# VH-VL binders against q5slc1: the designs that were tried, part 12

Target 1, 112 residues: q5slc1
Amino acid sequence: MGALRGRWAEEEALRFLLGKGYRLLWRNRRTPFGEVDLFMEKDGVYVVVEVKQRASARFGAPLEAITPGKVRRLLQSARFLLGRDDLPVRLEAVLVHGTPKDFRLEHLVLEL
Short names: E, the ipSAE of ESMFold2; O, the ipSAE of OpenDDE; V2, 0.75 times the mean of E and O plus 0.25 times the DockQ between their complexes.

## First folded at step 4 (VH-VL; framework fv_cixutumumab)

Design g31
Fold by ESMFold2-Fast, scan of step 4:
Structure g31 (fold): chain C 112 residues (1-112), chain A 119 residues (1-119), chain B 108 residues (1-108)
Amino acid sequence: as target 1 above (112 residues)
Amino acid sequence: EVQLVQSGAEVKKPGSSVKVSCKASGGTFSEYAISWVRQAPGQGLEWMGGIIPYFGTANYAQKFQGRVTITADKSTSTAYMELSSLRSEDTAVYYCARGPTYEYYMDVWGKGTTVTVSS
Amino acid sequence: SSELTQDPAVSVALGQTVRITCQGDSLESYYATWYQQKPGQAPILVIYGKDNRPSGIPDRFSGSSSGNTASLTITGAQAEDEADYYCNSRDSSGYHVVFGGGTKLTVL
């Protein structure tokens, strides 16, 4: 199924981060703790990136917030993918506001 | 592989109501949006409304607000569309269709339920 | 909400290219999706997110978008492509779904 791979917000977030000097290691990786949207590296630090569309949702439904539980699961997913817990890991989010033709990005570093 | 299985054909009198069901089988239910789309004989597709079972949120096209109610029962993976105050113009095939929660396209469709309104 | 406009009918010769268009104000913000419907059948999704094809849809189908207009292009039309084609998108609020009136494609 190619439906989920066509998500414009993740493509725009990836393009943005590549332009900032991030290197892509994995995308859309499934782990026992959940799915990692983008797993990247910058300046020797591994970065788990959560991508969220903040502005648009079907039928007015709220978009899922990034909660402390989600932050914990993302960190566990990173350690699972790396197979180690001694490597530097940072959690980040890219919030995509708007529509495919008219959007802006907000890039956040998430505290653990 | 997911399928949407709809209830059988209905024949109703003017002024009554009809409730059509749509059961998701072979897959995930609450993580998707379910839309109801109507098609009168020889006419085009018309969106009536939709629901996201996970959030319990339903939204309706302006034309149907006040007459249509869309609900979902997560325990049975079934969505429902109830249309009240039926008129002959409501004679149509009613489809349920699913799509991703934060997208608006519909990738899986039920086979349709024929509703005939006649005196 | 904004209405989506399609021509009611279009014809194409076997093996030739046809373009079906959809126009509406919301298309400046949201990409159109395209569905194919054959008599007695439910619609099937053929294009979403401007130019993405679901698995199983032939590569002769493609989408394009410019301003308030979206197009479905079939290159090398086949007899089995004869069907009604509907565009859909979000309305200007982003909360509702709207369909175009449909285009009947005849393959001559």
Scores: ipSAE 0.013, ipTM 0.659, lowest interface PAE 7.5, mean pLDDT 84

Design g32 (at its last look DockQ between E and O 0.06; V2 from the best seeds 0.00; counts 0 for: pae O 11.1 > 2, placed apart)
Fold by ESMFold2-Fast, scan of step 4:
Structure g32 (fold): chain C 112 residues (1-112), chain A 119 residues (1-119), chain B 108 residues (1-108)
Amino acid sequence: as target 1 above (112 residues)
Amino acid sequence: EVQLVQSGAEVKKPGSSVKVSCKASGGTFSEYAISWVRQAPGQGLEWMGGIIPYFGTANYAQKFQGRVTITADKSTSTAYMELSSLRSEDTAVYYCARDWTYEYYMDVWGKGTTVTVSS
Amino acid sequence: SSELTQDPAVSVALGQTVRITCQGDSLESYYATWYQQKPGQAPILVIYGKDNRPSGIPDRFSGSSSGNTASLTITGAQAEDEADYYCNSRDSSGYHVVFGGGTKLTVL
């Protein structure tokens, strides 16, 4: 998923995280386990960030939940991109609520 | 890098149906939606509807509900737009376009299929 | 069509600036997307989001938005900019695409 894009929401999530001291390593990477919206680093910890736009898409596209299966695939994607499984990785989400001209952000840590 | 290739021009009789195809090449077909937009001679652009192949769902403009059917075949990366009960007012160029539904824009357009409805 | 309003025609002299306007209630919430169409051709995306320009679109094209109004500005118009320009957004339901009526730009 994320295939129908959400670049304005992703841009806003990225701006927000950069303002909190996160460093961008990769963006919109596809792996065998799925796509990674933002792959970042903060204080020596690698962070996979899932961005979810919670505004209506055209045609009433469904708002997809972040499921336990998605959390496991994000972790596998992080290990694939790093080429290692011994580095600290955190999974996070930024939920973007509203419209491009009027939105709010919710920043969450996802449990493994 | 995606290209959209549309089927050739059609001449139809009033009351018949037409089915236009739009074949995508290059990208992952299920990662975007396909919109259908028509343009009558000398007139503006008019959205007819679109489909999200990933969800298997189609949505239609109110004006065309009941007459238009939009489908997609993921195995051939092809979207179809079928318009029934054709009238002379349906004479137009019909475009398919790649639609980024969460970004609200269409970036890649087919060259258009001319449909002429005449007796 | 009635949900997004554009003036049908506008003219600009070579090298001058022109602003094409789109108005509608949905523009309070969403940015307009702008397309250029030349005779016999499919539309081309020129501006999306607030002011994003696809690769290959000259930087003389820019977008702006305020309230229920969106504008496409061409700074230093060129002869090849002569075309029809369409805005689009969504209808009041938020699920359907709506185009403005189009503006024919003549470059004098």
Scores: ipSAE 0.583, ipTM 0.865, lowest interface PAE 1.5, mean pLDDT 90
Fold by ESMFold2, look of step 5:
Structure g32 (fold): chain C 112 residues (1-112), chain A 119 residues (1-119), chain B 108 residues (1-108)
Amino acid sequence: as target 1 above (112 residues)
Amino acid sequence: EVQLVQSGAEVKKPGSSVKVSCKASGGTFSEYAISWVRQAPGQGLEWMGGIIPYFGTANYAQKFQGRVTITADKSTSTAYMELSSLRSEDTAVYYCARDWTYEYYMDVWGKGTTVTVSS
Amino acid sequence: SSELTQDPAVSVALGQTVRITCQGDSLESYYATWYQQKPGQAPILVIYGKDNRPSGIPDRFSGSSSGNTASLTITGAQAEDEADYYCNSRDSSGYHVVFGGGTKLTVL
């Protein structure tokens, strides 16, 4: 059974986004600019989704601390995976708080 | 890239307080936390608490709740740990570490600050 | 007391494979992370997440986990691997960082 740490959080994030009408294109893809957790599409827009697991909200880092450099690397990764740079791309995060038996999702859209 | 530079060794008497600093050199505070971990002579690593400097919120180990205060100054990229009511058992090396809290690892460690508590 | 249990000492012959184990109920819910520490030095991260190795850590180091147990495996142990090894995770409440008691690895 999928008791591996971190993997369950990605599975829950994926299930959540699929339920919201997102379509999965790739997952866990390496690029020269970093690894993309989930690469998805929604209504003609490609979406890079970063999945983070947090065991405790009391100690987790807020998502708004993502630096401009990190945003740039995520965009570069999307363009690498698409093989072109003229398509709409959006950045999102899913924070998975807690454990496999008791978790909460926080979905943030970062459009630049 | 980031280096954590800690303040120098301290010798303290029982009942006093100590405040150790941890400066993030080569970067600014951003998406990570600063954790404080101590190690008494011949003993293991013990987490004391940590802070997310961007928001200033601290989290403390139960053992130290009420006796430790962890703060950060974003403008100087410096975190602080103050331990009050010192006892001889607080003699230890005190480390700060860059803590990627949602990825569960500390990848950059300070050199440690030796605090000796004796009469 | 620690909520993560490690054997206090383990020995391995030069060139052989050794497994250092960390056990705790919280490991069913949270990742274990592994640190190496040599005398008089700060700890060094060797394995994080499921099985990620930071740059500069030899590929003879690997991690694994199953249920409430996490393991650090060193394949082809070398003299410089002699050190204390700590596992690190969350406590059962999920609110606090916790370290195991440490395992002293002796390379024979």
Scores: ipSAE 0.006, ipTM 0.581, lowest interface PAE 10.8, mean pLDDT 83
Fold by OpenDDE, look of step 5:
Structure g32 (fold): chain C 112 residues (1-112), chain A 119 residues (1-119), chain B 108 residues (1-108)
Amino acid sequence: as target 1 above (112 residues)
Amino acid sequence: EVQLVQSGAEVKKPGSSVKVSCKASGGTFSEYAISWVRQAPGQGLEWMGGIIPYFGTANYAQKFQGRVTITADKSTSTAYMELSSLRSEDTAVYYCARDWTYEYYMDVWGKGTTVTVSS
Amino acid sequence: SSELTQDPAVSVALGQTVRITCQGDSLESYYATWYQQKPGQAPILVIYGKDNRPSGIPDRFSGSSSGNTASLTITGAQAEDEADYYCNSRDSSGYHVVFGGGTKLTVL
């Protein structure tokens, strides 16, 4: 149920990023270090995108679920997917606020 | 440096099964995937499937679904590909390869195992 | 399911540039991986991702993509580059891997 609930949010996030010129490489990709929601490329930089769905339509809420440990695992996942560790990787988050019928997107760029 | 050592050549009868092994040395076996790719004589490469030893989960090409079984033994760093109901068309060289992306990036290859299916 | 298509054969003069192209719908979404294979040998990864070369692969090999196509370019072909070249990618579903039919490169 959880996976199904977040599917529309991920889809909207993907659509949003594609519209911004991101290229999709993988989605919902499991690695030994965790799951990557979206693995993309933008302007020559590989991007791990975490998609988060929130019930509130408010912007600016803290990314409480993205802990330093999770950031590390996402970086490891990126390296794994790339097959190398010498390429720059960026972590981004797309917060989807609201419902499938009424939602807002918040795009955050985080340092890895 | 990761190396993949495959089992020796096989000669099989139609209808039988073959199980090819792929032993990895170097690196961390559980941190990458193993893909199986075959090549019939004079033909191109054909992806059969792959496994992520860490998860024990395998993916298969639709063509081989139900007839191929890919497994991995983490304790021995060995991956296996078993193909059942063999037919003459299965005569090929079977390769295992390390796949960082589970089904896409294959940077280390075994030397191949020749499987001949003949009556 | 989807497929990748390649020209079955191309030729290049020694020292010249040749481009081997792979085409398929899945290439709209995924990068192509390129493999070199010589007779009696296992394939060798030559290009992956946007334009990445593994260690040991000469810098005369490069990769590019455009639309539903991906290309392997050899700038300054050498005699040892004569081989079969295969492109590889995820299929359109993203759940499977597909290979192109391969391109036999002859160096003249």
Scores: ipSAE 0.000, ipTM 0.645, lowest interface PAE 11.1, mean pLDDT 88
ESMFold2 (binder alone), look of step 5: mean pLDDT 90; pTM 0.937

Design g33
Fold by ESMFold2-Fast, scan of step 4:
Structure g33 (fold): chain C 112 residues (1-112), chain A 119 residues (1-119), chain B 108 residues (1-108)
Amino acid sequence: as target 1 above (112 residues)
Amino acid sequence: EVQLVQSGAEVKKPGSSVKVSCKASGGTFSEYAISWVRQAPGQGLEWMGGIIPYFGTANYAQKFQGRVTITADKSTSTAYMELSSLRSEDTAVYYCARDFVYEYYMDVWGKGTTVTVSS
Amino acid sequence: SSELTQDPAVSVALGQTVRITCQGDSLESYYATWYQQKPGQAPILVIYGKDNRPSGIPDRFSGSSSGNTASLTITGAQAEDEADYYCNSRDSSGYHVVFGGGTKLTVL
């Protein structure tokens, strides 16, 4: 994993989702359509979770938005990993605000 | 495994400029940042600045603003640090290091380049 | 500016525990990283995040934080631990990297 993603934020997002009854299937998987941060399952539904750090980074590194193009590529990545395109997949995001010692999480649905 | 290979020692006159190179091998160069840190003889570590090749952006410590320029060439996986208007106080070992800007640490360091500034 | 403060020197007897401290406002919000440097060598990362060790760093090294103070603890110091130790964080802007002044550890 590159310098453009915070592992601490991703670890906290994962801990949060596990506490909500999500089950981890894959983490940090690369596909022809991009990288999937967390591939989860909850109540029989596959969920692709994009984690975005909203804490400041060194050198003033920018914080990425989640674009429609990214949402489309996440769907393509999910289908690639499942080997099927007929299964329901939900797209979600977890935004990690604040700092490593004092953070808060925002959990949102990108596509059902 | 990532390795950083730095250019050789330099001896410079006051008022000149020096450009040190740092070539990365292994990994994907655009997936991390490069920091430059110097150390004068018998002194501590001092951060000069860094670059994120993926964004094409560099940022500098206030002390070096206007005198240091950090660049990167993605085609050769090489970062450069150029320091101008050299003074004897710039005599130091200059290190490059792989920096994880969203994780706040440097893990792999080059061996250092000694720059001596004397009249 | 002196954003991170470390004592210049500390000593420990072989096999005993030593604690090296770093203090600064940024440590209220961010975990310090710790680097070990031996004469003539580049720094080596020894602790990052809450209490993470890179592969190859012995279990005797650990990190902790309380308020604006971070600590590197070496439990059962060995002769090869004699080195300079630097803490690392950020300045008040949040964008720049800042090192503490370094602590020279002598193992007696």
Scores: ipSAE 0.525, ipTM 0.855, lowest interface PAE 1.7, mean pLDDT 88

Design g34
Fold by ESMFold2-Fast, scan of step 4:
Structure g34 (fold): chain C 112 residues (1-112), chain A 119 residues (1-119), chain B 108 residues (1-108)
Amino acid sequence: as target 1 above (112 residues)
Amino acid sequence: EVQLVQSGAEVKKPGSSVKVSCKASGGTFSEYAISWVRQAPGQGLEWMGGIIPYFGTANYAQKFQGRVTITADKSTSTAYMELSSLRSEDTAVYYCARDFSYEYYMDVWGKGTTVTVSS
Amino acid sequence: SSELTQDPAVSVALGQTVRITCQGDSLESYYATWYQQKPGQAPILVIYGKDNRPSGIPDRFSGSSSGNTASLTITGAQAEDEADYYCNSRDSSGYHVVFGGGTKLTVL
């Protein structure tokens, strides 16, 4: 659902993670299990990052939670992209709150 | 590429209603919002409302609240705008546009549907 | 009521620089989006975000933003730039879209 997320929010999330020593491997990859926003590496561990925009722009839609089902689909997507089940993978999220000119970031580790 | 195809021109009487369609082709319909914008002859652009088909949620400008209804049919990739209790000042060109709600801009516009309200 | 204010008209000589301005409280939070409209045609997106230009839009078009004011600048104006220009933003809730009144650009 790339069109339902702002590229500005993903760009800010990416800049934030690069500043923390993450390395970008792939961006906006589609798999049978969904779209992966950022596929990264840090200290030898693969990291799948879900970026969620918490800004207004939804025509009254409820904010979507990152559910256990979504976390499972992110893991399945990571394994699909790697072609292996045995490599360590971390699942993370960056929530972007506010507006393009006035925002804050929240960085989370996701658990099943 | 996404293309938006609108229904043809309408001539309506005061007090009636009109329903304009906007069919999207190319891309995934439910991944975008659709906004409706009108323009009276010689006047500026006026936002009426929009819908995010994925969520089924719609929002309307205050001026049109109670008279406008925006809907979407995901199975046919078509958005609709219905305006009721038509007045002569509703004579305008009505546009639908693909709205990147989370990036705050519209990039693809339909060619417009002329609605004339006359007795 | 109008949430975004534009001057109704502006003129520029061929080859010169013109700046079209949009002002409103929401521009403190959101970047203005700019649309060009020629007679009988649907609007065309020319600038969005901080200073992004869609494919096919000439590089003589640029955007800027400072506080509650946004500007569209056309350097080296061409005859085909003669059009109405509309700024666009969100209200403070982000839920409603608002347009400025439009600026008619005449290229002399």
Scores: ipSAE 0.442, ipTM 0.825, lowest interface PAE 2.1, mean pLDDT 87

Design g35
Fold by ESMFold2-Fast, scan of step 4:
Structure g35 (fold): chain C 112 residues (1-112), chain A 119 residues (1-119), chain B 108 residues (1-108)
Amino acid sequence: as target 1 above (112 residues)
Amino acid sequence: EVQLVQSGAEVKKPGSSVKVSCKASGGTFSEYAISWVRQAPGQGLEWMGGIIPYFGTANYAQKFQGRVTITADKSTSTAYMELSSLRSEDTAVYYCARDFGYEYYMDVWGKGTTVTVSS
Amino acid sequence: SSELTQDPAVSVALGQTVRITCQGDSLESYYATWYQQKPGQAPILVIYGKDNRPSGIPDRFSGSSSGNTASLTITGAQAEDEADYYCNSRDSSGYHVVFGGGTKLTVL
């Protein structure tokens, strides 16, 4: 039932990407380099997707930034999950702004 | 898997303060928030505030501003709620709950700590 | 407003369907969460998000929402469902948590 307890923002990001032709391979996978929210495939390219809920700042908590270091760790996580470093991998983010009933999505390609 | 264990019942005099503890076991303490909710005898549930231990950020209901302090000790996986200037109206059961604050629900609750304010 | 309104009491006959409602302006933006509380016990989460049930909650419990109103439906009520039911959501800012006043369900 852990899968059914999933975060609403991650569920919306997944629905959005499935609607764009992405295929889900894995969710919430742990690696030595960190946890991967969504690991997907589109047109023969493997995609690591970081999902961020902007509303996470509502308790006054600082938002966890997607830094160059985090981008590198996501790439390392992708290589670890694939067991290979010769496959095409993209790093992407989906930012979910707002609330469960009133939100918008930003879909970004992450740079190293 | 995750359990929240609260400190024992307290009897306090008006004007004093009380500090209730909530120790988490199982799971990663920093991956969720802890909310404090009270319930006076025969009354409904009332949210007092919450804390995100990962960031050290606490947030309080307006009614309790200035009287409540919520803290967390990550090394012991324990959250605390301290309520000062106690009145008879503060007699209640105080619950801590695991709060997926950004996901808007509390899925694991402590058993509650009874606080009685009397002479 | 950040207040959530529930009727204080509702009754249902054994085996019949009952709907408990929660109303508030913030429900236009946030889903209601539903908790069941029996005397002397801590609340138990029964519905969260659009219509999610935690493990161990019977499938006769379901949630729905429309506009500023959220509903908890119990299809085929059982004697063990007799309890207080609370809705919960965020206030208009999303910064604080608010509870409804609770609805006492009596199963006749």
Scores: ipSAE 0.013, ipTM 0.648, lowest interface PAE 7.7, mean pLDDT 83

Design g36
Fold by ESMFold2-Fast, scan of step 4:
Structure g36 (fold): chain C 112 residues (1-112), chain A 119 residues (1-119), chain B 108 residues (1-108)
Amino acid sequence: as target 1 above (112 residues)
Amino acid sequence: EVQLVQSGAEVKKPGSSVKVSCKASGGTFSEYAISWVRQAPGQGLEWMGGIIPYFGTANYAQKFQGRVTITADKSTSTAYMELSSLRSEDTAVYYCARDFIYEYYMDVWGKGTTVTVSS
Amino acid sequence: SSELTQDPAVSVALGQTVRITCQGDSLESYYATWYQQKPGQAPILVIYGKDNRPSGIPDRFSGSSSGNTASLTITGAQAEDEADYYCNSRDSSGYHVVFGGGTKLTVL
């Protein structure tokens, strides 16, 4: 249980995706390639979702970027969790902009 | 379950410095931030500053800027708060607390270290 | 200093409802966090986020927010609730933690 993650932003991202017909399979799963925030399913396709808080943190903590390396590690994590590399997987991100009382979401498909 | 253990009471002379320690146990120390909060006798809570060991960054309340230094030693899971140029008004109980910087709250607090500044 | 304003004292009769308020500009954007402190003890987290209670905090404690004002409500106050209550948020820079001045609750 680390204190360096925005649970409120992840909860809002999850609520948003559930409202879009996504089904939650796993949350906060660790793999040799990193942690998966949300592992979901939509219309028969597995979806790995990275959630990034774009609200300011206390003490001026840096806001983390989604790098090409992170995108590749998300795909590797999905394959590890599924135990297979032949299943369709989509990589997505939800960016949570603003503050807990006034936020907006940006939903992106990530390129491999 | 995280616990924060603080160093013992200190009696200091005006103009000296004091360094209070806060040792964390349970969980990985670098996975959270530590805030320092003081309370003078009969007064309210006053945030002094905090440190994020993972990022190697510290930030301080403007009132204490230049007098307070907050550091962390990841190898011993210990955070330190050093306050210099002590005055009688610095007599207080000093607390450390685990801070969820992306959630904006502190959940686990140390028991406090009493610092008395007198001649 | 004065970024968050609380009344210094409030009283409630045993079993009655009391509301402790906190006001500040940052509360338009962030939920206040509430701490309880009894004499000689460290503060205890009571409410965080919109209305979250840590494990062990009785359900008679709740939080609410409207504009730049946050409230801690104790429904059916008990003698053990007599304590100082502090609200917590951020200053105008967003980087610093600020506390309200505290409200002393007396349970009559």
Scores: ipSAE 0.481, ipTM 0.846, lowest interface PAE 1.9, mean pLDDT 88

Design g37
Fold by ESMFold2-Fast, scan of step 4:
Structure g37 (fold): chain C 112 residues (1-112), chain A 119 residues (1-119), chain B 108 residues (1-108)
Amino acid sequence: as target 1 above (112 residues)
Amino acid sequence: EVQLVQSGAEVKKPGSSVKVSCKASGGTFSEYAISWVRQAPGQGLEWMGGIIPYFGTANYAQKFQGRVTITADKSTSTAYMELSSLRSEDTAVYYCARDFTWEYYMDVWGKGTTVTVSS
Amino acid sequence: SSELTQDPAVSVALGQTVRITCQGDSLESYYATWYQQKPGQAPILVIYGKDNRPSGIPDRFSGSSSGNTASLTITGAQAEDEADYYCNSRDSSGYHVVFGGGTKLTVL
């Protein structure tokens, strides 16, 4: 219902990662442990990517929304989607600053 | 792998300012926050503030708000901490450390810069 | 200080178990992180999150948390464990870092 805020940001994040050689496996998946924006693979490592649109210039925004509990739930979501717990999994974030017409991206590693 | 290399010891007069540098090498400078933590002689650790270099946006502990400025230069992979209006109570070792902003744990530390404030 | 409280000193006999505690209201919401500091040296990370141990940190170090209290446990203390131990976490706002006052561990 209505326009979905952040959808353009997720699409730009996906384009950016595809351009870096990431492969998309799943998009917008719900698991018992939470929702995954982008589930990717790069060089044999599975990557859960959190996409955040920045709302302010405050330090750490939008990263303050990613709590230790959320980090653990995202990793468990990856293991659930893979059906295995012995594969390399990494958490990453793409932060999107600006508007659809004028934006920049930041790509961060969240968990090893 | 990242190393943090800090500038050398400083001796300053009360009322002056000091600017300490922290140069990152080896890893990706922009992917993590850099925190500044000080320790007065015989005292505990005290967080002053931090910056995510890619953002250029800094966050300060209330005690230091208005006196401390933390900046970063991405072209040289260097973070800076400037403390103004120095008092004898600012005599301390000043550390920079690599920080995970959502959890605030610091896994790589510089060796520290000793700042002595005396007349 | 501060939102996080540590006892200033604790001692343990060689080979025995010691528990160092950190207490504060923010620990209900945020994990504690533990650092070891020896004289003249920068701190080193010992435990982060609830009970994660970095590569190179001995198995004898572990973390735990219950309510507003976090603990660092050393099982089978060694002479080289003699050091100051600091906890840190977020303040009540969630945006700032706070450290406990530190605990000096003496290995007897």
Scores: ipSAE 0.005, ipTM 0.547, lowest interface PAE 15.4, mean pLDDT 81

Design g38
Fold by ESMFold2-Fast, scan of step 4:
Structure g38 (fold): chain C 112 residues (1-112), chain A 119 residues (1-119), chain B 108 residues (1-108)
Amino acid sequence: as target 1 above (112 residues)
Amino acid sequence: EVQLVQSGAEVKKPGSSVKVSCKASGGTFSEYAISWVRQAPGQGLEWMGGIIPYFGTANYAQKFQGRVTITADKSTSTAYMELSSLRSEDTAVYYCARDFTFEYYMDVWGKGTTVTVSS
Amino acid sequence: SSELTQDPAVSVALGQTVRITCQGDSLESYYATWYQQKPGQAPILVIYGKDNRPSGIPDRFSGSSSGNTASLTITGAQAEDEADYYCNSRDSSGYHVVFGGGTKLTVL
């Protein structure tokens, strides 16, 4: 419990994906290419999941796009964490809209 | 308030196998991982492997590949660790531990099961 | 796979500060986790992630990391802190867990 304290959006994204049959391998891992929020596996494919939280426009900046540069860095991070580059890797995002008491999730597959 | 209760001590002969159980209470069993860690007398901690019961998927330390099998029964909230081809060097206390985040932060531990391998 | 290295023993006087270190290549990529173990007992988690202490662990325990080295600091050591301390982290592949050899802390 303690390790998930204060990370409600990522915790909700994780619970959502576990309910969809994903298996968690790592969370919040550092690499030379950046940090990986969730590293998962589903149907023999490794999945790097970027979790983005957006409160209403009244309380925060608009959700910025996941750029080609970010996609490249996530893929490089996955290969670094796996220690090899011959395994199937997919990049996905979970967008968390709202607040802890009132939110919705969107689950996206990112183009490589 | 998650607790892990392990099976009792075992005495085994070389070449046999042992199966240790770890019953969880509290929390949702499928939403955390269970790791197995052993400790030989006077020695340090050694990770053997772990399982995510939700998926039935296990991951093993290289040293134990081919000899260890970790399983889970979600209906009884119980994880198992079976070690085959026992040697005297396998004499140790075997612990199960919960990893809530699947990051190997083992925050809740069973009290250990002593396995003695001797002739 | 890579190994984590700890000094086998360290001592500290009551009320003084002690640092226990853990070294390994994987610590440049992964945080160390620290456990306390007393004779005849299972390990207890005392520090996880970069800076986190579980509920119930006294505030005299803290963690830090720099490069390939992680440290557990006990400020104002108490008699009940006498124990073995283990670090763990992932190996270089990221697939497996590795433990340090443990450090026996004696409180004088």
Scores: ipSAE 0.007, ipTM 0.564, lowest interface PAE 12.7, mean pLDDT 81

